# Designs tried in a protein design chat: miniprotein binders against Protein Hikeshi (HIKESHI). Part 1

All scores and structures are predictions.

Target 1, 195 residues: Protein Hikeshi (HIKESHI), of Homo sapiens (Human) (q53ft3)
Amino acid sequence: MFGCLVAGRLVQTAAQQVAEDKFVFDLPDYESINHVVVFMLGTIPFPEGMGGSVYFSYPDSNGMPVWQLLGFVTNGKPSAIFKISGLKSGEGSQHPFGAMNIVRTPSVAQIGISVELLDSMAQQTPVGNAAVSSVDSFTQFTQKMLDNFYNFASSFAVSQAQMTPSPSEMFIPANVVLKWYENFQRRLAQNPLFW
Unless a header shows other numbers, all headers, positions and changes below count from the first letter of the chain.
F, E and O stand for the ipSAE by ESMFold2-Fast, ESMFold2 and OpenDDE, each averaged over both directions (binder to target, target to binder). V2 = 0.75 x the mean of E and O + 0.25 x the DockQ between their complexes.
[cut] stands for letters that were removed.
The coordinates of atoms that the task and the answers printed are left out; those that the model quotes come from them. Centres of patches stay.

## First folded at step 1 (miniprotein)

Design dr1
Amino acid sequence: SPEKVLWLAIRALKRGDPELAERAIELAEELGNPERVLFLAILALREGDPELAEKAIELAEEIGSPRAVLYLAIKALEKGDEELAEKAIELAEKL
ESMFold2 (binder alone), alone request of step 1: mean pLDDT 61; pTM 0.416

Design fd1
Fold by ESMFold2-Fast, scan of step 3:
Structure fd1 (fold): chain B 195 residues (1-195), chain A 80 residues (1-80)
Amino acid sequence: as target 1 above (195 residues)
Amino acid sequence: MKVTIEIEGKSPEELLEIAFKLIRLARELGAKIIFTVEGDKVTIEVEGISEELAEKLAELAKKLAEKYGLEVEVEIEKEG
């Protein structure tokens, strides 16, 4: 349902489902990551009245996950860019990933997506420094990422086949990526701030 | 026919260039494709092509690997 893209890395489209309404992407070597893009693949929309809350988790000095709310994706806003390089080890956000309190690999962070009611999401406050606020830098960043993403994805297609959500294993459906790229470009042209 | 191509090398750039050339050819044939990257090894599985096209794809993979000094293994099998 979801994709996750880091600048300079191949796109992930196979999230690990950890509950009926919860999905996770692993981010190895997270200390080298500045920005993360989370997007919907466009094949399956959220049910009416629902959306996705996007969380970032990294291990603290004791190896325990610290979850922070980054923002949201919805049918009306199916993609978002988040800056994670400036996040400090402060108090974590209220989060629905209670069972994921133990981290065994200190250098691996996670992106979590929780499918929630829109009314519930409206009552939550994302971390202030996670959103990309400058339209100019935002546009430059997205153009570079889109070119990389599109060029890689347009080079291959994936059938219905075995998928293993491993950091070293990637499967990219060419039509899904192309559709996402077209939708992203169209929305960005109509409203540069939808992102 | 199903073709499995495994390529190994220490240059990610050269591995990706070879993989993309093979995948592009397979896509033009309307084949089913699976692309997997595991460290310094790339595996490409192609299904739904003719025996003649499977042989051409295998030959191209071997030529590209030789050009870049990489190791390649190709297997062609029938599937129904």
Scores: ipSAE 0.000, ipTM 0.093, lowest interface PAE 16.3, mean pLDDT 61
ESMFold2 (binder alone), alone request of step 1: mean pLDDT 76; pTM 0.697

Design fd2
Fold by ESMFold2-Fast, scan of step 3:
Structure fd2 (fold): chain B 195 residues (1-195), chain A 94 residues (1-94)
Amino acid sequence: as target 1 above (195 residues)
Amino acid sequence: MKIRVEIEVEGDSPEEVAEKLLEIAFKLIRLARELGAKIIFTVEVEGDKVKITVEIEGISEELAEKLAEKLAELAKKLAEKYGLEVEVEIEIEK
């Protein structure tokens, strides 16, 4: 189960399942979107050895979907922030959604999640990472910080106080966040590049 | 009662933004902990800005009013300390 957030919009937590291992979220009015957050709900983890490949799709001038690999979510890294501004005129990447090339309504994009083997995912090159890696260090850092925070917070979660992990909305005991802050500060002082 | 605080942060280097975010988060969480309140922390990225939203729930009207005053003081101090524009929006929802 997955969630999707765009700044200033309601959180989507009901992905449409289009195949046994494939899920999509619709992003209407995508021309105004700069960043998308994808996260796992706290209810069901991926099976051992599996994770999710995250794709972005927009309609080209003919209404045909162009799919691009943005990155991955896993049990160890269950949330990620992707910058999609600047990808709308880019090249399409290798994708498992080949059979889903249908004409769509203009201005509606999609986030696709494909459940895949971790070994398979490790050999892929996300276009979203290339878009933010060098020129947008701010976005890259924020993504890493939120991922670090979520991973730390989830490590202290108790089974009877489960909640949906989300970089857009987090309910966490104050003591856990304080411990995260102290740990992050210590590690940053030892190695500024650790994130 | 519920209080919503929204803070926007800008910076040139990711290290400076991180330092500002962590200090703001630390102070807000410390304050909520002292008051025994539930806290919901939300972070959103908008271009080269980061928006932090903090929602504090499960407090009395009297405590909410005092917390709003403390948050206004904190916002003023943070703006002075960092020399950058920090926009704080405070809403009290019953």
Scores: ipSAE 0.000, ipTM 0.163, lowest interface PAE 13.1, mean pLDDT 59
ESMFold2 (binder alone), alone request of step 1: mean pLDDT 69; pTM 0.620

Design fd2h
Amino acid sequence: MKIVVLITVEGDSPEEVAEKLLEIAWKLIRLARELGAKIWFTVEVEGDKVTILVVIEGISEELAEKLAEKLAELAKKLAEKYGLEVEYVITISDDPEEVERLRKLAEEILKKLEEAKK
ESMFold2 (binder alone), alone request of step 1: mean pLDDT 69; pTM 0.585

Design fd3
Fold by ESMFold2-Fast, scan of step 3:
Structure fd3 (fold): chain B 195 residues (1-195), chain A 80 residues (1-80)
Amino acid sequence: as target 1 above (195 residues)
Amino acid sequence: STLKVEFTGADLETLWKIVLEALKKAREKGLRVYITIDGDRIEVEIENADEETLEEIKKLLEELAKELGVKLEVEVEKEG
């Protein structure tokens, strides 16, 4: 029903079914993994009112699994990209795999998919920064700030002829502001993390 | 031969939709697929395919890219 993909590795399409509603993929050498993609194969849709909650698990220092909710997949949104770098020291979340008490080897992490009611899924909060989008809230905020600053600064633009001589005041040419705006916007569009 | 396809010009969720279609087609043919995600760009490499299969996949991806507003760059490495 599901596939799992790690950038730079072969795609996995054969999840281990550990319960009627629970599926697991093993992720060896997980310390080198930054992103994981989970997707539906398109062969069998979820039943009406159901979706999949996607969890990430790694072994703690005692070999006990620490499960964290990454996000969801549904018939309407059958694939999701997750960033797991930085999550490996987090606390465990409330999760349906707790009753299974699965103990794993120290170098192997897991992706777990639990088939759940959509209403139940809507009440859960994934760990921060797990779901990835090129138009994340930070990028949107930065674009709005950039636009706000440029519009604000431009509202004070005057020609040389309209300037009142005032040696105590500093002036920045509008062209310098525009060049900075265009350069920053271009770089942000190419890589939101360039700064 | 190896088919390399680079997807840009849309958000990652939209790019992933077209990549998923490429994966489905490659799996139907039993081909190996590697994916690299770098910022707002996704690169897909499909290995060990004959020319007919590569053209079929290329045509499918070009049609999907046009429909979804995705920029597509294709390179075929003829070895093997």
Scores: ipSAE 0.000, ipTM 0.320, lowest interface PAE 12.9, mean pLDDT 66
ESMFold2 (binder alone), alone request of step 1: mean pLDDT 70; pTM 0.607

Design fdh1
Amino acid sequence: MKVVILIEGKSPEELLEIAWKLIRLARELGAKIWFTVEGDKVLIVVEGISEELAEKLAELAKKLAEKYGLEVVYTISDDPEEVERLRKLAEEILKKLEE
ESMFold2 (binder alone), alone request of step 1: mean pLDDT 68; pTM 0.606

Design fe1
Fold by ESMFold2-Fast, scan of step 3:
Structure fe1 (fold): chain B 195 residues (1-195), chain A 80 residues (1-80)
Amino acid sequence: as target 1 above (195 residues)
Amino acid sequence: MRIEVTVEGDDPEKAKELAEEIKRLAEEYGLEVEIEEKGDTLKIEISGASPELLWEIAFKAVRLARELGLKVIYTVEKEG
């Protein structure tokens, strides 16, 4: 169903199925990889309301897999390019057991694809940014900013759309903003690491 | 889902800076982005499976545009 491409390497089109809804591609010599392309082969579409969450896994200093969400592929967006150079093992390791070697790892990373409901996927945040700040303070500020934005925008959008429409101006449906805001708040409550 | 972000202003350098930041953020989140320049207006189209990520990027774009003194308008299209 899926394909995986790395520049300068053979295209992989035979993912290893590790569960009914989970597929994996092996990426040997992952330290030399900067970008990975994941795509659907176009043979079998996702069932209605479903898509694929794309994960990247690399071995940590103890050889244990560390899975990170990269993004998504869907029937409407059947291919995606991901930058993984900032996610590789050995980049400024802060691991306290750096001198220990408990598990043998063959220096192979993996791309994982999980077939999930689109609504479930909407509640997840892909990684890809290296910026780290005071999570609690930043999360509180961000939520307060979104609260103010939503209240302000919804009030003005309805009034302006009714009184002074312009063909050159684009408007956001209030219901879409409300639905997104509720999902965003839920994600912040469940995962303060969001951001 | 897709979001169209329209940026209006008379400072093309700041508009380009905004467009490049939005493109970078969208691509880093695995979203598709297209940028079209029309006179003093920039049209940025962002597509992806997660509506919350699309709105997060749109909100960041509005914040950045305001910091740069630019006007931003956005709209959501549902394709089916």
Scores: ipSAE 0.000, ipTM 0.085, lowest interface PAE 17.9, mean pLDDT 60
ESMFold2 (binder alone), alone request of step 1: mean pLDDT 74; pTM 0.664

Design fs1
Fold by ESMFold2-Fast, scan of step 3:
Structure fs1 (fold): chain B 195 residues (1-195), chain A 80 residues (1-80)
Amino acid sequence: as target 1 above (195 residues)
Amino acid sequence: MRVYIFIKGLDPEKAEELAEKIEELAKELGVEVRIERDGDKLWIYVKGASEEDVEKLVEEAEKLAEELGAEVRVWIEEKG
């Protein structure tokens, strides 16, 4: 029902089903991972009134699992991006996998998906630095990227009076960068997926 | 109006001819141009009080470069 994507790795679409309503993906070498994307495959929707709670776990120093709620996926929001860097320390909240004997290796983290009632999900609080919606995350990243690029490029701007001929270098006028920035920002605001 | 034109992929001999033709057209239109050449590349800076005359020069430069099979990039700076 679900997929899991990490940049630079093969997409996983075969979650291990550990219970009728619980699915797990293994994340080896998780300390090198900054973000994970969890998404529905689109073949089987959640039943009415149901959604998926997304959890992250890592082994502590004794190999015991520490689970944290990252966020949710639903029929209305079938994909989400989560930041897991920085979650390998600290105590996790209570979770529906707590009573399960899930097989672990000391060096492997896991993404867990629990199919739950939407009303139940509304009573849960994800960790504040992990959950980011796909659209909101993409829009924020793009805005920050645009700002960063424009600031970086403009830091090299010179007035016409300071320009000297240089056949070994290309120059881009600051106004062209500004026009690109404004156009991209406008298009992103109207349709975040235009690119 | 101020415009920058970058042309790449020119035959070096044709780059010189193209630069001369652009300079001649600029004189005819009363537009200021500065051209830097290095091998297969031309960097052209165009400045003029008449937006119409600057646009004519830019269009002709693009046309001539494309006819020679070159890649053209244009950047427009508004005088505001």
Scores: ipSAE 0.000, ipTM 0.069, lowest interface PAE 21.1, mean pLDDT 67
ESMFold2 (binder alone), alone request of step 1: mean pLDDT 76; pTM 0.702

Design hb3a
Fold by ESMFold2-Fast, scan of step 3:
Structure hb3a (fold): chain B 195 residues (1-195), chain A 88 residues (1-88)
Amino acid sequence: as target 1 above (195 residues)
Amino acid sequence: SPEELKKLAEIIRFALRWLKLAERYLGDPELAKRIKWALKLLEIAAEALEKVKEELGDPELAEKLEELLKEIEELIKLLEELRKELEK
């Protein structure tokens, strides 16, 4: 029903269902993560009057999870981008994952999604400054990635064409495409917002 | 690596899927403009990758690039559908 995306990592589309109304994604090496995208896959909508509350959990110094409310996803707003950098232990909000508080590996965080009544969600306050505008940022990432690839490849192709017998033909060696992607992926992993 | 190019295609595919879903909820005219531009860029990228494929002497890498080209073709088709929906 849900997906979770971190820039520079493989998308997760198989949430761990831990209860009828609760789903979890593991985020290893979370200290290197700035933003997390949570989205509905679009195949199964929420039941009428329901939505999903999105929580973030990280282990405190004692290995105990600290749950914080990041925001919401609904049929009307099926994706959301959250900034998790700068969140700290002890700033917990009211959360429905009490019985699931288990000591965790120090570098592994979790995204939790709790299916709740929309009326109940309206009474909750997310941790300040966690929410980021969803669609535009995702669109900007895709566009910037395509622009970066095209500009790099085109620039190199022009240089190569000047060195070949057929300058009207464009040639981009496979290693140039691979090097560009490797550089982009490396930068994205180091700073997901460089886009 | 070729495996990472496949990851790139997956990211683009997910982004386009979410743009299509988001269009149903916000109806953003600027999004339509960006989709038209992205479509043009994908067409140029596909042509460039086709030429790279023809130059390859590595069968394994050629197979990975052919897979990526098919994925780009699917993305172009998806963008065309999105563009038509936005222009309604």
Scores: ipSAE 0.000, ipTM 0.171, lowest interface PAE 13.1, mean pLDDT 60
ESMFold2 (binder alone), alone request of step 1: mean pLDDT 67; pTM 0.538

Design hb3b (at its last look DockQ between E and O 0.03; V2 from the best seeds 0.00; counts 0 for: pae E 6.7 > 1.5, pTM O .569 < .8, unsure alone 67.599 < 70, SAP 81.976 > 70, placed apart)
Fold by ESMFold2-Fast, scan of step 3:
Structure hb3b (fold): chain B 195 residues (1-195), chain A 90 residues (1-90)
Amino acid sequence: as target 1 above (195 residues)
Amino acid sequence: SPELYRAILKAWRLLFKAIAELKELAEKLGDPELAEKIEELAEAIIKALKLLWEARKKLGSEEVKELIEELLKLLEEIEKLLEELKEKLE
């Protein structure tokens, strides 16, 4: 499956499946989000010749979702960082004084992932400037992702320890998470795009 | 549990393989009977995906092993049906 990460929030790993090849993540309070990281979990590959097209949607003034193509994730590039702050303001105001009497637009956006043929993906054009291309920016956001993963996994380990487990129940020690974090950071230093 | 984790990864790989083969077969379909069978397989795959993902949330439980083995059997059944469908296209 896939994961979705926003700086300062818990990582999401349970996408909602809406079709055999389509998955979505809900982004509540999306107006406060500047960047989103989308990644593949573990070492599970796409079938040969396939990849994932990543879309972003927000509700317009009529509550209708407006889908925009952000980019792609593939076996060769299994994670991507997207800037969405500029995209969510694409729908202009229809009336200057409408806000005085209109109920607020819902604050929930979505990230959609569509599993598609690489040939089909190559024919599509993502919205401009959505993907983060700066090396410095990429390094900064990758560090935030690693921190969020470590915090999430550590939180899970603590929660597991606080429960009174049955004799057949096991949990992942924090030391295992730390070891993974160090190994991943080492790989990242070697090639920042290895994801 | 390394064994449990390996089982979940194997089931996931089989699921993606089945999806790829379904897409390939869809390009060769010109028979309404085969189209209906492909739709049936897609529904089974969606169900297996949902069950697999629910099982993942219960890591560290011996009961999860039994559920994962049942999911692997379902995925193998889907692969058999997919191969039978390919035979019909010969």
Scores: ipSAE 0.000, ipTM 0.083, lowest interface PAE 19.6, mean pLDDT 60
Fold by OpenDDE base, look of step 4:
Structure hb3b (fold): chain B 195 residues (1-195), chain A 90 residues (1-90)
Amino acid sequence: as target 1 above (195 residues)
Amino acid sequence: SPELYRAILKAWRLLFKAIAELKELAEKLGDPELAEKIEELAEAIIKALKLLWEARKKLGSEEVKELIEELLKLLEEIEKLLEELKEKLE
């Protein structure tokens, strides 16, 4: 039903079902994780009027799990991204996983998904820093993509004197790429949705 | 892979265009709730794309494909909403 994705790691599609309405993903080495994506696999939708409350659990100073509500996934919003890097020092909140004996391993955090009524979910307040601004995320992602492309292209830059004749190939001056990059950045800064 | 890169860029472009249009339409309709929903969807997709991009070296080809397909489905849903909104405004 659910998948979990951490950057730089394999996608997890096999959640541990700890209850009829509760699913858990293990996140080893959670201290290195900044963001987690939780998504529906599309195989089984939520029942009508229900969604998923997404929780993050990390061990506290005593080694006890601290659960925090990150946000929600629904049939209408089948995926969500959560920032967890700033949550590691937070206090625990009420959570639906407290009564379950979930095997805990040191240095392993957990993502818990609780299938709940949408009406009940609407009354819950996620931790404030878990949601990433769409504008900021977009800008950052776009910038990274641009930088990656620019760096890649620039790595092949050669001077005219260094060029070997290749009549069959078309060449684009590096300055054109640079100008494009600069213009794009300027436009992006002015309006992230300029395109 | 170059293919993944192109796919991500394409998805990104289409997504943002659609979201921008949807937001505009939602505003025109005076439906802030719809605008918020659109924004939420957009954020989810953006985050997914970002994670996909970052994880691209560690993900298998099949996993990447599945993620892209999911993103595209979300995009299609947004596009459908866009068309529905356009029809309501006509």
Scores: ipSAE 0.018, ipTM 0.365, lowest interface PAE 5.7, mean pLDDT 74
Fold by ESMFold2, look of step 4:
Structure hb3b (fold): chain B 195 residues (1-195), chain A 90 residues (1-90)
Amino acid sequence: as target 1 above (195 residues)
Amino acid sequence: SPELYRAILKAWRLLFKAIAELKELAEKLGDPELAEKIEELAEAIIKALKLLWEARKKLGSEEVKELIEELLKLLEEIEKLLEELKEKLE
């Protein structure tokens, strides 16, 4: 039902369903993440009168999850970008990353989506301005991916035309999709909002 | 057409999901016996991306309907290939 995109990482499309109405994505090394995109895959819409409350969760100093409301997705607004960089400071008066500290394996944060009544969602207040954009951003992302793919494939075809007698007929190797996907993900790591 | 544009966006979301799953399968497997089916999946994804690109270029023409029908059929084949690959991992 849902997808989760973090710049520089593989898109996640297989949420862990932890209840009939609750879905979770794991975010390892969450301290390096500044923005996250949550979107509906389009396979299963919300039931009538319902939508999704989107939460960010990180473990506190006791290892217990701290859930913070980021915002919402609905059938009418099926994607949103959330800023999470300012939400990671739930540690009390702790020593920040210093020269004497040993860096361990990062804790795993989570994005949680709870399917709720729209009336219930309207009474909730997201934590300070976490939401950055809405559904039109996913449309722009889609168009940029299509343009990037076409330009990548066209560049390959031009090089191939220089070496073969049949320039109008393209044979694109199976790994072209993977190469293009990796290049696009690298560009997202430079700027999560570049599109 | 708003309905047609929504269908194109849905197709793109399904393709993006398929691409991500292909990458995970390719990294996890490392299995040359399944290489042919991974290649078939990648080829089907490339064909679907070409159909989607052509549909975008021909938006507003009668040909767009036929391209979208062909795209949706190909997406069903992609899902079948993904299921076959996931079963081979188990």
Scores: ipSAE 0.015, ipTM 0.351, lowest interface PAE 6.7, mean pLDDT 64
ESMFold2 (binder alone), alone request of step 1: mean pLDDT 68; pTM 0.524
ESMFold2 (binder alone), look of step 4: mean pLDDT 68; pTM 0.493

Design hb3c
Fold by ESMFold2-Fast, scan of step 3:
Structure hb3c (fold): chain B 195 residues (1-195), chain A 85 residues (1-85)
Amino acid sequence: as target 1 above (195 residues)
Amino acid sequence: SPEELEKLLEEIEELLKEAEELVKELGDPELAEKIAILRFAIRWLALKLRYLKEKLGTPEAKELVEKLEEILKELEEAIERAEKE
């Protein structure tokens, strides 16, 4: 039902179901992770009145798991991005004994998703910062997205020399992708907000 | 925040790079599985753009996000066609 993405890693779409209403993703080598994205797959929506509470679990200085509520996903808001770097690394603590214990701390964390009633979720307070975007940052984001999309689509295109004699197969010519990219970029340039 | 958006850009860039490498491996016997994972990653990106569209609230930003969602949908359809092979 859920997907989990970490930068530089293959997307995970097969959560381990540990109970009827609970799912987990493992995050090995979590010391290198700054952000985690959790999203719903389009196959099964939540029942009316229900949503998913997203938790992050890491081992504390004693090796005990610490579960923190990161946020929520619902049918109306089916994805969320979470910053976890501040949650796992000496937050509010600079003690030498805490640092000494790092060799005993396993490098595996978990993302947990608990299916809960929306009313219950509304009473909970997530640990984390609010996501705020500026117009300039959004413009840069969309420009970068467009460039990466074109590069990706171009790498997928095949030449006639590589095509098999299989007329049932459908391929997108690189020239068509290029024209779509150029037309979209021209439309973007016509909007003063995105210059 | 601007910093969170920049980090999201880095994550998207890495995701697309990995997708490009997977598509280049057309001779891989696990191609169907790799294409399915790539399709889910593209859907994730579309969901994130929809989230940003809802939160930003400006008509111009919403129109741009809608156009990007259309482009991502076309890419997903192209990948689905490739799976037929």
Scores: ipSAE 0.000, ipTM 0.103, lowest interface PAE 18.2, mean pLDDT 58
ESMFold2 (binder alone), alone request of step 1: mean pLDDT 65; pTM 0.492

Design hb4a
Amino acid sequence: SEELAEIIRFALRWLKLAERYLGDPELAKRIKWALKLLEIAAEALGDPELAEKIKEALELLREAKEKLGDPELAEEIRKALELLEKAIEELKK
ESMFold2 (binder alone), alone request of step 1: mean pLDDT 63; pTM 0.495

